# Designs tried in a protein design chat: miniprotein binders against b1l550. Part 189

Target 1, 279 residues: b1l550
Amino acid sequence: MRLPEELLERARDIHSEAPSHRIKLDRVGSFGLKVPVEFKGFLLLAEADVWVSLPEGRRGVDLSRQVEAIYELSNPPKDPFSLCREAAISLLEKLNYADSSGVSIRFDAPLQDGESLKYYGVEISSIASDEIINKIRVEILGMTACPCTAELIRAYKSSEIAATHTQRSLGILEVSTKAEHPDPDKLASIIERAMSSPLRTYTKRPDEGGLVIRSLSNARLAEDVVREMIHLFLEEFGHLPEDTHILAAVRSMESVHMHDIYAERSFSLDEIRKEISSH
Short names: E, the ipSAE of ESMFold2; O, the ipSAE of OpenDDE; V2, 0.75 times the mean of E and O plus 0.25 times the DockQ between their complexes.

## First folded at step 14 (miniprotein)

Design qd5 (at its last look DockQ between E and O 0.94; V2 from the best seeds 0.00; counts 0 for: pae E 1.53 > 1.5)
Fold by OpenDDE base, look of step 14:
Parts: sequence; structure tokens; C-alpha cells
Structure qd5 (fold): chain B 279 residues (1-279), chain A 94 residues (1-94)
Amino acid sequence: as target 1 above (279 residues)
Amino acid sequence: GEIRITVEIEKDGKYIKWEYEITSPEELEYDLKEIERIIYMVGADRIRITVEASSEEEAERLADEFRELAERLGYDEIEVTREGNRFTVEAERE
């Protein structure tokens, strides 16, 4: 039911009123919007969050303007990196009472796996204020083989390649930088290379055997994977600003335990360089 | 009753498919608006919307709404097909 327009003229603008409590809010917005994006030649439907800060003297945010800002920029669809940045800026322009804005876009990114496609999780964000901070989070599954069990088996019976239990592990890289968003495919590649082996969508039996052998030959603790991720990240992205912040993490879905193993390191490029140079 | 809506859209050879499982009228209204908005933003060359409902009558009503949506958005060659309680609306731009 649409109310008569004349009622809108008589109604108070509730959002512009002074709040009962004069408190600034950091983020007010719409979460879980669906927006089309173009990513590496693919048309994808992504989930988006949009928000702005709310000053202490304003009761509410004009949510419709926020939603319109991102929708306007999504017609036609564009790459999610540009969409995030442009939308964040647009939000500040459209909502002049806000001193900060943010946009987050989430989707499953296609990745070529032989003749098939596999997917990894991506969240691309931009936060605008006096400066723009770009953030990207990549999550991809891989496989890890336990070196501890392998060593025990090797000690028990001499074999060149010792059997061990394997499990799926989720690798995570999150990067926040004043530079452009890092390439998510490169981040995904770093995660996969840091694990014992990647996962494959479809394998023939010989290929499966090869994958297992590779995993066994590269047995790694969750801790090893995180350290390797950091090492590979520094090699690929060491040129980013020193104040760039990184989270490297692994969640191993253990096959011999009912619980998961988790390892992480949060750091700035400046901090980690100093740490490594001190050894 | 439970309503399932499957939306498929294509633009310049690129394809998106997504689905809704709807259990309330409020959700249905929201999703219908969302579908229209997404189709509009993409400017899809072709759309295919499939509706499955607990009754044929309900599915048909929804199919009619999507037909009208396609017309409003300027699609031509609109075809509606039926298989039991499942209706499919297909439309293309000339």
C-alpha cells in the first residue's frame, strides 16, 4: 500500500532530528544487498554491505540514498574493486553529514582448475574518510598432510614416502592497504602453494594418486602453512606500503580429531620485516 | 506454501543464476523487487525465471507477474511454459 504523497509533506523528517542521546555511530547502513559485478570476464551476483558514520546530532541515516549509491554504480555492472572505491566515495558525497563510509562486496571467485572451475571466497572492501583504505580477504581450501604422523610411521617402518593422515584446510589472507587492492588470484595462489597440495574439482585416479603423493612429500603443520603464506606474501607483495596490514591464517579440519586446528599471524609489513631481519 | 524461484539472466554471453526459497508473503515481495532490480542493473539480453509453488494456481499467478515484469522492462518474445506446478517465463530483447 502506497501512502499519499501529501502525507510525506506533513510528516517530520525523523532521520534529521536530534537524537535523544547525542552519540556518534561508526557504521550505519544496509547489509546483504545483492549487486551484479564483473570479475575477470565473469558476471557474478555478489553480496554487498554499505554504511556511513552518523554524527551525534543526527537521529538516523538516509538508508535509501545509500542503497541507491551502490545500485547506480552497478548499472551497468563493473569490477568489484572499482565499485567498492567509487561507492565509498559516492556515499560521502551523497551523505554530507558522514565523515566516513564503507563498502564490502562478497562473492565466490572462479579459478581455473584444468578444464574445470573451482571457487574461492573473496571479500573486497573500501573505507573512505580523509583517506581511502582498501581491504581484501581471500579464503581458499587446500590439503595438508601431517608431518608428525609421517615421522612416526617412518620411524616404525622405513619408507621413502611415509603415510600420514590428510585433511582439508582453509587458508585465509586478509590485506588492508592504502594502495590498490591486491590481486585476489595471486593471494589464492599463495595460499595454495603454502599448503601441502591444492584441491582439485575433478581428478582421475592417476591424478589423485599424484596429488596424494605430492601432499605426503610436502607434509606441513598448520603453523608451517601460515609461515609459508607470510613468506610467499612478502615475496609477491613486498612492494606495498609499510603500513599495510596483513592477516594470515589457517583452519585445519582435522581428520583424526573432532576439533579443528587454527593458526594465525597479524602484522604490518614494517613489523614483519623488522622481525625477520632480527634473525 | 513454499515458493521456489530460480532466476537465470544473460548479458553478452555472460550468465548468472540464483534461487529463492520463499516462505512468507513479505519475503516474496522483497525478492520480487530485488529480482527486477538486478535484471534492470544488468540489462540482461535474456531472462529465464522458473517458479515452483505448492499449487498450480499460485505458480501461475507468479508467472503472470514475471511476464508483466518482462514487458515493463522492454523484453520481447516472452514465452511462458508449464510443467505441473512449475512455470517458466523466458524473455529476450530484440
Scores: ipSAE 0.611, ipTM 0.864, lowest interface PAE 1.0, mean pLDDT 90
Fold by ESMFold2, look of step 14:
Structure qd5 (fold): chain B 279 residues (1-279), chain A 94 residues (1-94)
Amino acid sequence: as target 1 above (279 residues)
Amino acid sequence: GEIRITVEIEKDGKYIKWEYEITSPEELEYDLKEIERIIYMVGADRIRITVEASSEEEAERLADEFRELAERLGYDEIEVTREGNRFTVEAERE
């Protein structure tokens, strides 16, 4: 409906008014925006969330200016990490009543899998205020093999024939840091290397045998996968700031159990290094 | 009836494909603006939009909206094809 111009000129700007209850809000924004990005030579359609803090004296946020911050920077599509950080900074500049802003970008990252591609989940964010805090979460599927069953079969026949049950497992690494975002491919690699074998989208028959042998030779409990993820993470990213926070987790879809197995550990780099050095 | 829209765009040999499932044409208005924005931001060389609806008349009206979108964005070659209740709008520029 088109309203008369006289009425529209008379309408008040309700967003800049004070609210009836003067309570600050931590996150006010637009969620689930579709944003094209370019990641390592691939054009992807990502989902983004944008938000700012809202002070107690302001009734509403300028929603159009808020989404403008990310749309302007994603035209043309560019690297999602640069987009994420720059959009967070732009939000504070455009909406100067806010004391903090945030941007999250989610996409499925392509990963070379022999002659084909597979995908893993990535979510990045940047929170801007006096400083910028960068967060990345990577999720990737792999395989785990049960070491208890493998030992029972070995003991039964004293056989060199290795056998056990295997299951799909979802590995998770989440990193919050003042440094730039860790490379998601490196995080995905850490998760896959911590498991018994990667999952493949395509496997020729000779390669199938190799995957099975690798799984059996790397039988691990979900707890051991988490420990290995932490070990490998520290080896590659131990240089990050000491207050960097990490979550390492595995959800195992056990083929012989009624429920999923879940293991996780959260830590700061300072905390985990002290823990390891005390043993 | 339910409406399905599939959008595929290409820029410099790179592709994005996504879809919408809509209960009525009246809910489409936001999605049309979103589709137009993404095509514009990418600067797509080629677009392909497939519309499936419960009736041919409904699908044709929606396909006409996408033809007009392509015209508005300045595409030179626009082709609309039909297979029953499915219409495909293809456009390219170079």
Scores: ipSAE 0.615, ipTM 0.868, lowest interface PAE 1.5, mean pLDDT 84
ESMFold2 (binder alone), look of step 14: mean pLDDT 84; pTM 0.836

## First folded at step 15 (miniprotein)

Design u0 (at its last look DockQ between E and O 0.71; V2 from the best seeds 0.74)
Fold by ESMFold2-Fast, scan of step 15:
Structure u0 (fold): chain B 279 residues (1-279), chain A 99 residues (1-99)
Amino acid sequence: as target 1 above (279 residues)
Amino acid sequence: SEEELERLADEFRELAERLGYDEIEVTREGNRFTVEAERNGVRIRITVEVDGKEIRITVEIEKDGRRIRFMYVITDPEKLEKYLEEIERIIKMFLEYRE
C-alpha cells in the first residue's frame, strides 16, 4: 500500500528541522548492508557500512540516499575497491550538507591453494572530504615455529632438524594511503612469506610432512615475522606516498601457553626511511 | 618516455572530451602534464606524472565551492584502463547530479 501524495503536503520535513540539541555528529549512516562484489573472478557477498557527518543545525540524515549511492554503484557487481572509493565520493555529492563521508566493505578473499581455495580476511574503507583516504586491512593465518625451543632441544640431543613447537599465527597488514588501495593478494603474500610456512586448506600426506619440515627449518619469533613483513612491504610498496601509514602485526597462538604472543609496529613511509637511514 | 607521455596526454584529453568538456587546456612540463577543463560549474584538474614504469595521477574536482582530490600511483600498466574508467565515472557523477 502507498499512501496518497496529498499527505506529503501536510507532513513536516523532519530531517531538515533543527535538532533538540545543537550538536554535530561524526558518523550517521546505514551499517551492515549486504552488497555483491566481483573480486578477481569471484562473485562474493560482502558487508558494507556507509555514513556521513551531520552538522549541528540539521536533525537527520537522508538514509535512503546513502543506500541509493552504494546500491546504484553495486549493480552490476564491481570490484570492492572501486565500489568503496566511488560510493564515498557519491555520498558526499548527494548529501551536500555533509563535511565528510565514508564507506567500509569487508569480505573473505579466496586464494588459490592447490586444487582448492583458502581464504583470508579483507576490510577496506574510503573516507572522503576535501581528499580521499583509502585504508585496507589484510589478515591471514600462517605457521610459526619457536627457534628458542629448537635450539634447546638441539643442545639436548643433537639433530640437523631440531624439534620445536609450532602454532598458528595471524599476520596483519593495515595500510592507510591517499593512493588507491594496495592489492590484497600482494599483502597476503607478504604475510605468508614472512611466516615459517603458509597454512593450507588440506594436504596430501607427503605435502603435510614437507610443510612441517619447512616450518621447523625456518623457525621465527613473532618479532622476526613483523620485521620481515616490514622489509617485504617496503620492497613491494615503497612507491606509495610518503605519508602512507602502515601497521604490521603478528598474533602467535602459542601451542605451549594458555595465552598468545603479540608483536606490532606502526609507521609512516617517511618515518621508517629516516629510521633505516640512521643505521 | 616522450611518446608514452604524449599517448597518456591524448587519453586524458579524450576522457575530458567524452565528458563533454569543450575548453580543454593541456600543459606539459618535463615528465608531467596537466589537463584542465570546466563545464556546468564543474572544474577538473588532472595531473599525470611518469617516472620510469610508475604513473602518478592526481584528480581534482571543484563544484559549488567544494573541492575533492584523489590520487593513483600505478606500477602495473594493466591497471591504467580500469582507473581511467573509474575517473570518468566519478567526474560524470559531478556533472550529472543536481540537487
Scores: ipSAE 0.782, ipTM 0.920, lowest interface PAE 1.0, mean pLDDT 87
Fold by ESMFold2, look of step 17:
Structure u0 (fold): chain B 279 residues (1-279), chain A 99 residues (1-99)
Amino acid sequence: as target 1 above (279 residues)
Amino acid sequence: SEEELERLADEFRELAERLGYDEIEVTREGNRFTVEAERNGVRIRITVEVDGKEIRITVEIEKDGRRIRFMYVITDPEKLEKYLEEIERIIKMFLEYRE
């Protein structure tokens, strides 16, 4: 059923009224939208959230304008990072009663893996006010090999076994900065390089053997992976603003335990530089 | 270098010209320059600093008394054109002209 548009002239504009309780709201928006994006030649369906702040004197948000803003910018499909930054600014410009706006976009990023394909998780956001803060979270699985068990097996009397337990580990890098979103492929690469070995979609037996031997050569505790992620991050992204905030974390799905191990460190660039220079 | 800085300044002047700005002031202070212009109540101020391979771009847009500031820190010169196009699209939003 479609109602006559002429009725809009008689109806109260509920959204522009003052509310019964004059309380500012931080985020009012539309969550779980599906938007098309273009990433490295792939057309992907991403999940998006859009919101604005709502001042104490305004009862509601023009929600149709929010949805329109991101869909207008997503046609034709484009780079999700540009879409995120542009949509956040567009929301703030279109909904001038708000003092801030935000956009989040989530998708799986494809990665070439030899003759096959793998993926990693990406979530980005942009929050606009008198400045824009861009955040990116990258999650990718890798393989870790336990150095403690490897050492015990090496030291075992009469043992010729070069072995340890290996497991999937989820590496996480989250970056919040005033600069543009860091390249997600570089973040994923940092995480994979910090692991004992990358995961592969598929291998032949000789290549699988090589992968395992490589992991034994790079045996790492979850704590070591986090530290290596930080080292590699600083090497690649040390140029970002000093107040850039980073979270580096690993969740290791330990093959010999009923539970996972977790390690994390959050820091700003200026904070970590001071810490490193003291050692 | 000074030559690289002059080329960048020309690129940003041209960006403002494409957006219809016709009174564009470019000022230079060492390794940085600033492009300032105003059209139809939309003021822009783009500051660019070059330090080796690193290019820092800060964009300030003011309309109706509201000011927004955002930045790029570019170390990969292949990304420069992409971000120039993004900056142009963002400024167009404030001019209410969509091409």
Scores: ipSAE 0.728, ipTM 0.895, lowest interface PAE 1.3, mean pLDDT 89
Fold by OpenDDE base, second read of step 16:
Structure u0 (fold): chain B 279 residues (1-279), chain A 99 residues (1-99)
Amino acid sequence: as target 1 above (279 residues)
Amino acid sequence: SEEELERLADEFRELAERLGYDEIEVTREGNRFTVEAERNGVRIRITVEVDGKEIRITVEIEKDGRRIRFMYVITDPEKLEKYLEEIERIIKMFLEYRE
């Protein structure tokens, strides 16, 4: 049922009215939208959030304009990075009462694993005001082998390659920068390289054996993984602006304990360079 | 290289021309150039710096008293065309949108 236009003319514009309490809101928008994106030759359905700030003198946001802004840019489907940046800017332009806007896009990114596919989680965000800040979060599972247990077993049974417990570990890299979003595949690669071994979608027997041996020969604490992630990140992305902020983290689903082990470091490029130079 | 900087300057000039800007000012200083233009109240300032294989692009758009700034740091030349197209689309949005 479409309401008669005559009724609409008589209706107050509720959104433009003064609120009962004159308070600015930081984010008002639509969460859980589904938008198509093109990523590495795949057409994916991503989840998206869009929002703008609301000034103290305005009761509500024009939500329809927000939704239109992102969908107009999503047809035809484009890469999620461009979509995110363009949509954030478009929101500020179309909703002129807002002093800031934001877009977040989430999906599972395909990653080639031989003839099969594995994946990592990605969240791409852009926040626009006088400046645009781009944020990307990558999460990928890997495998870690415990060096402590390995050392105990080595002491008990003299072996060059000691048995140890292995577990799944979730690696996380979150980057916020004034530059464009860093390459998510490179970020995923850094995480995998920082762990004892990557995970595989499928393994043949020889491959499985090799994967486990590699893990055992490269045993790492969760703390080791985070430090390695930071080291590798600096090598690959040291060219980013100095005020770029990074979160490096690992959650290890320990196989001998009922709880997880967690380690993280938050830092800016400027901060971490000063820290390293002081040693 | 000097040749690369000149090519980039030409590309950004052409971008502004395609967008309908007629008074385009290009200023060069060392390894940096700036393209400035105004059309229908939309002012753009694009600064490009070349340092070895790294290209830094800063885009500023001003309309109705609001300024937006964003930047790219390109280490892969293959991405340049993609970002040029994106910049063009963004500026076009400002030129076309009217309240």
Scores: ipSAE 0.777, ipTM 0.918, lowest interface PAE 0.6, mean pLDDT 92
ESMFold2 (binder alone), look of step 17: mean pLDDT 82; pTM 0.828
OpenDDE base, look of step 17: ipSAE 0.776; ipTM 0.917

Design u10E
Fold by ESMFold2-Fast, scan of step 15:
Order: structure tokens, then sequence, then C-alpha cells
Structure u10E (fold): chain B 279 residues (1-279), chain A 99 residues (1-99)
């Protein structure tokens, strides 16, 4: 059903009215939108949030313009990074009362895994004001093996490879930068290389045995994994602006405990280089 | 290299021309160039710096007293075309609102 347009002339413009309380809101928008994106040859259904800042003198946001902005730019489907940046900028142009805008896009990224695919989590955002800040978070599971138990077993019994417990560990890299979003496949690769071994979608028994032996030969604490992720990140992305901010974290789902082990470090490129150079 | 700078300067000049800018100023200084143009109240300033394999692009757009700046740090030259297309689409949005 469609009401006559003449009603718009008689109805109050609620959004442009003064609010009951003159309080600025940081994020007002449409959350949980479904948008198609093109990612490295795949068409994926992503979830998007779009928002703008709302000044203290304005009652509401024109939500229809927010949805229009992202859907206009998502048809035909495009690269989610370009979509994120372009939509954030578009929101500022369409909603001139806003001082800032933002777009966040989430999807599971396919990654080639032998003859199959595995998936890792990607969340990207772009926040626009007088500059654009691009943020990406990548989460991927890997395998870790405990070096402490390995050493204890080696002391107890001789072995080429010490017996120890292994577990799934979630690696996390989050990057906030004025430059374009880092390639998520490269971030996922950094996480996997920092682990004792990567995980597979499916394995045959010989391949499974090799994966376990690889993990046991490369036992690492959660703390070791975080440090290695930072080291590998600096090798790959040390060219980013010095004020780029990184979070590196690992959550180890310890097979011998009822609880998880967690390690993290947040830093700017400028900060970490000064720390490393101090030896 | 000098050849890379010259080629990039021409690519960015052509980008501005495709967007309808007819008064385009290109300024070169060492390993850097800046492209400046204005049309329909939309002023652009694009600065490109080449350092070995790294290409740094800073885009500044000014319209109706509002200024926005964004940048790229490209280490894979094959991604350059993608970012040039994105830059063109972004500037076009500013030019086409109410056009």
Amino acid sequence: as target 1 above (279 residues)
Amino acid sequence: SEEELERLAEEFRELAERLGYDEIEVTREGNRFTVEAERNGVRIRITVEVDGKEIRITVEIEKDGRRIRFMYVITDPEKLEKYLEEIERIIKMFLEYRE
C-alpha cells in the first residue's frame, strides 16, 4: 500500500525537529543489512552496518538515505573494501548534518585448502570525517602444541618429537590505518605461520599425521604466537603509516583445561619500532 | 624511476580529464607530483610519491567548505588500476550530487 504524497506536505518532518534532549549521538544507523560483495573471484553475501553521527540539535537520521547509499554502491557487487570506503564517504555527502560516518562489513572469507576451501572471519570498516580511517579484523583458527608439557615428557622419556597436548587456537589481527585495508589473505597467512600448524577442512590419515607432527615439532605458547605474529606483520606491513594501530591476539582453547588461555598486544608502528630498537 | 613518475602523472591527469576537469595543474618535485583541479565547486588535490616499489597516493577533495583526505600505500603495482578506479568513483560522487 502506498499513501498519497500530499500527506508529506502536512506531516511534520520528525527527523529535522529539535530533540527532547540536546545530546549528540556517536552512531545512528541501519545495522544488519545484507549486501552482496565480490571477494577474490567469489560472490559472497556479507552483512553491513552503516551509521552517521547525529548532532545535538537534530532529532533523527534519514535512514532511507543510508540504505540507498550502500545499495547504490553495492549494485553490481564490488570489492568489499572499496564498497566500505565509498559508502562511508557517500554517507557524509548525502547526510550533510553528520560530522562523521562509518560502514562495517562482515563476511567469511574463503581460502584455498588443498582440493577444498576453508574459511576465516573478516570484519572491515571505514570511518570518514575529515580523513578516512580503515580498519580490518581477521580471525582464523590454527593449531598450537604446548612446549611445557613437551619438555616434561622429553625429560621423562626420550623421543625425537616430544609428546604434548595440542589444541585449536584462534589468532586475531586487527589493523587500523589511514592507508587502504591490508589484504586479509596476507593477515590470515601471518596468523597461520605464527601457529604450530594450520588447520584443514578435511584430511586423509597420512596428511593428518603430518599436520600433527608439524605441530608437535613447532610447539608454541600463546605468548610465542602473538610475538611471532607481530614480527611477521612488521615484515609484511612495515610500510604502513607510523600511526597505524595493530592488535595481535591469540585465544588458545586448552585441551587440558576447562578454560582458555589468552594473550594480546596492541601497539602503533611507531611505538613497536622504538621498543624493538631499545633491545 | 623518472619514467614511472612521468607515466603515473599522465595517468592521473587522464583521470582528472575523464571526470570533466579542464583546468588541471600538474606539479613535479623530485620523486613526487601533485595534480590539482577544480570543477563545479569540487576541488581535488592528488599527491603521488614513488619510492622504489612503493607508491603513495594522497587524495584530498574539497566541496562546500568540507574537506576529506584519504590515502593508499601500494607495494603491489598490479593493484594500482583498482585504486585509480576507486579514486575516480569517489570524486565522481562529489561531482554528481545534484548534477
Scores: ipSAE 0.710, ipTM 0.890, lowest interface PAE 1.3, mean pLDDT 86

Design u10K
Fold by ESMFold2-Fast, scan of step 15:
Structure u10K (fold): chain B 279 residues (1-279), chain A 99 residues (1-99)
Amino acid sequence: as target 1 above (279 residues)
Amino acid sequence: SEEELERLAKEFRELAERLGYDEIEVTREGNRFTVEAERNGVRIRITVEVDGKEIRITVEIEKDGRRIRFMYVITDPEKLEKYLEEIERIIKMFLEYRE
């Protein structure tokens, strides 16, 4: 049932009223929206947050315009990167009292894995003001093998078979840039290539043995993986604007410990090039 | 190359024409061109630079005293059409929306 439209003419416009306290809010919006997206031939269910800044003199935000903006742009489903950028700009244009707008979209991205699929995590955002900042975070599991234990085992009288502990490690690349979002498959590839071995959705016994042997032959510290991720990132994405910010990180779920090992480095392209060229 | 720059300048002029801009200024300088146009209080400035296989596009839109700037750095030429379509959709939002 709908209320009579006459009531709308008599009702106060609560959102445009003065607030109880004259305080600016950074993000006001609709969070946890389910939106369909098209990613590299797949139709996926994504989760989206949309928001705008709220000035100190205005009580509330028109939330219906926020939801309308993203759903108009998501029908038919489109790629989440264009959706993110276009929706952020649309929100800023439609809600003219806002100084900034933002959209974030999260989904699990399918990646071809032999005759099966595996998945990695993607979170993107676009924040619009007088310019747009695009951010992407990619997380994918891989395998690492400990080089320290490998060397101890070799020293113990056996050098014929490398033996060490292996574990799942979570690789993370986060990029914040004025340019378009980097391709997440390329970021996932960088992470996997930096690891001792990628993980698989399904393996048969001979293939599983091969992956373990590969990992043992390519033993890497979390610190090694982060440095390799940075090196590979610069080879692939060194063309991005110099003020692009990157976080490279690894969280190793150590099979011999009750705790994890973590290594990270944050940098701008300006900063890292200066650092590398100083040697 | 000069031929690539000329082709891109034509593509962006045609984009502005499709959006209904009548007075379009294209300025060229070395490996760069700028397309400037205004219609119904919506002013656009699109700067395109070509350096080898890299295409850098900067889009500025001004409406009602507010400016927004966004950019692309394209190393895969096959993505150009997709980003041109996105640019066109974004500018169209500014042209069509009235409060």
Scores: ipSAE 0.785, ipTM 0.921, lowest interface PAE 1.0, mean pLDDT 86
Fold by OpenDDE base, second read of step 16:
Structure u10K (fold): chain B 279 residues (1-279), chain A 99 residues (1-99)
Amino acid sequence: as target 1 above (279 residues)
Amino acid sequence: SEEELERLAKEFRELAERLGYDEIEVTREGNRFTVEAERNGVRIRITVEVDGKEIRITVEIEKDGRRIRFMYVITDPEKLEKYLEEIERIIKMFLEYRE
């Protein structure tokens, strides 16, 4: 049922009224939208959040206009990076009372694994004000082998390749930069290379054996993985602006313990370069 | 290279022309050039710096007292066209939107 236009003329514009309390809000918007995106030849349905700031003198945000902004840009489907940046800017343009806007897009990214597919989690965000800051978070599972147990077993059995417990570990890279979003596949690759071994969607017997042997031969603490991630990141993305902020983290789902091991480092490119140069 | 810088300057000038800007100023300083233009109250300033294989593009758009700045750092030449198209779309949004 569509309300008669005549009734709408009599209704107060609630959103434009002064609020009872004059307080600015940082984020007001729609969360959990579904938008199509094109990524590496795949058409994916992504989850999206859109928001703007609300000045102290305005009661509410024009939510319909926010939703329209992102869907107009989503047809035809485009890459999620361009969509994110363009939508953030569009929100500021269309909602002129806002001094800031933001867009976040989340999906599972396909990653080729031989003839099959594996995946990693990705969240792409853009925050717009006088400047645009782009943020990307990549999460991918890998495998770690414990070097401590390996050393104990080696001491006990005197084997060249020591048995040890292995576990699934979640690697996380989050990058915030004034440049465009870094390549998520490269970020995922850094995480996988920093672990003892990658995970596979499927393994044949020879491949499975090789994967385990590789893991055992490259045993790493969670702390080792984070440090390696940072090292590899600097090699690949050292060209980003110096004020680029990075979070590198690992959550290891330990197989011999009931709890997880977690390690992280937050840093700017400028900060970490100074730290490394001082050694 | 000098040739690359000249080519880029031409491409960004043409971008402004396609968007309907008629008074376009291009200023070159060393390994950097700036394209400035104004149309219908939408002012654009695009700065491009070439350092080896790295291209840094900074776009500033000013409309109705608001300024927005965003940046690209291109290490892969194949991405240049994509970002040019994006910049064009973004500027077009400002030109077309009227309250």
Scores: ipSAE 0.769, ipTM 0.915, lowest interface PAE 0.6, mean pLDDT 92

Design u10R
Fold by ESMFold2-Fast, scan of step 15:
Structure u10R (fold): chain B 279 residues (1-279), chain A 99 residues (1-99)
Amino acid sequence: as target 1 above (279 residues)
Amino acid sequence: SEEELERLAREFRELAERLGYDEIEVTREGNRFTVEAERNGVRIRITVEVDGKEIRITVEIEKDGRRIRFMYVITDPEKLEKYLEEIERIIKMFLEYRE
């Protein structure tokens, strides 16, 4: 059943009315939208949130206009980074009562892994006001091996190869910048190179043995991994604006504990360079 | 390089021309240039700076007393065309929006 258009002329415009209380809201929008995106030759299903600020004098936002804006920009599917930036700006332009707008897009990114694929997590956002702030978070699993247990076993047996426990560790890099979103594949590569070894979709026994030996020969504390991630990040992305903010973190799912080990560092490019140059 | 800076200045002038800007001012200062143009109440200012292989682009759009600024720091020259197309689409949104 479709109601007559005539009713729209008689109905109150609820969202343009004054609210019950004159309180500004920071984010009002449509969350959990499914949108197709094109990422490096793949057509992927992503999940998006879109929002705007709502001034104290306005009761509601036009949610239909928000949904229409992002869907118009996503047809045909485009890369999620351009979609994110363009949609945030478009929302701010089209919803003139808003002081700010934002868009977040989440998806699993394919990464070539021999003859197969593996996947890592990507979450991006763009927040528009008088400037645009772009944020990206990349999460990928790798392997770490404990150097402490390795050293104890070596001391006990004086062997050439010390046994130690290995575990899956989640590496995290989050970047907030006025420049365009960094390439997520490069962020994923930094995380994997900082680990004792990367993980694979599948391996045959000889290749699996090689990865285990590699991780044992490259044993690293969560603290070591975070420091290495920061070092590698600076080599790859030192060109970003000095006020770029980074979070580097590792969550190690310790195979010998009922709990995880976590290490992190947040910093701006300006801050970290001053810290390193003080030595 | 000098040659690269001249090529980029031409590409950004052509971008403004495709958007329908008739009064386009391009000014050069060492390793940077600025493109300024105004049409139908939408004023743009694009500043491009070249330092070796790094290209820094700052886009500023002013309309109805509101100003928005965004930027790119390009180290991979293959991405330049993509970002020029994005800049063009964004400015076009401001030119086409009606109240």
Scores: ipSAE 0.778, ipTM 0.919, lowest interface PAE 1.0, mean pLDDT 87

Design u11A
Fold by ESMFold2-Fast, scan of step 15:
Structure u11A (fold): chain B 279 residues (1-279), chain A 99 residues (1-99)
Amino acid sequence: as target 1 above (279 residues)
Amino acid sequence: SEEELERLADAFRELAERLGYDEIEVTREGNRFTVEAERNGVRIRITVEVDGKEIRITVEIEKDGRRIRFMYVITDPEKLEKYLEEIERIIKMFLEYRE
């Protein structure tokens, strides 16, 4: 059923009316939209949120205009980073009563893993006002091996082999910057290289044994992994603006405990360089 | 290098020309250039700095008293063309949108 367009001339423009209470809203928009994106040769189904700020004197946001803006920019599917940045700017331009706009896009990113694929989590956002702030969060699982237990077992057994417990650990890198979004594959690589070993989608017995030995030979505390992630990040992304903010974190799902171990560090590039140079 | 800077300046001047800007001002200062243009109430200022292998691009768009600034820090030269296309699409949105 489609009502005649002529009804628009008789109907009140609810959105442009004064609200019952003169209160600004920070984020008003369409959340949980399904959008196709093209990521490094793959067509993926992503989930998007789009929003704008709403001034105290305006009752509502034109939500259909938000959806139209995203639809326009996502057809044909394009890379999620360009989509995120362009959509945030487009929303601000199309909805001129807004002081700011934002877009978030979430998806699982494929990562080449020998002859197979594995997946890691990506969440990106762009928030536009008088400047644009781009944010990316990458989460990927890896393996850690406990150096403390390894040392204890070595002392106890006079062993030539470092026996210790291993567990899955979730590595997290979050970057907020005025520059374009960092490449998520590079962030995922940093996380994996910081761990005792990466995880695989599929391994045969000999490959599995090799992965375990690699992990045991490279035992690391969650604290060690976070420090290594920061070191590797600075090598790869030290060129970003000095006010770029980073969160590096590891959540280790300890195989010998009923609880997890967590380590994190938040910093700006300016802050961390001064800290490192003081030593 | 001077050759790289000149090539980049040409690329951004051509970008502005494709968007319909007729009066384009290009100013050079050391390892930097700025492209300024205005059409239909939409003013653009694009500043590009080259430092070794790093290309820093800052884009400013002003329309109806509002100003937005965004930037790129490119260390992978293969991404340059992609970001030029993105910049062109963004400016085009400001030029084409009417109430």
Scores: ipSAE 0.771, ipTM 0.915, lowest interface PAE 1.1, mean pLDDT 87

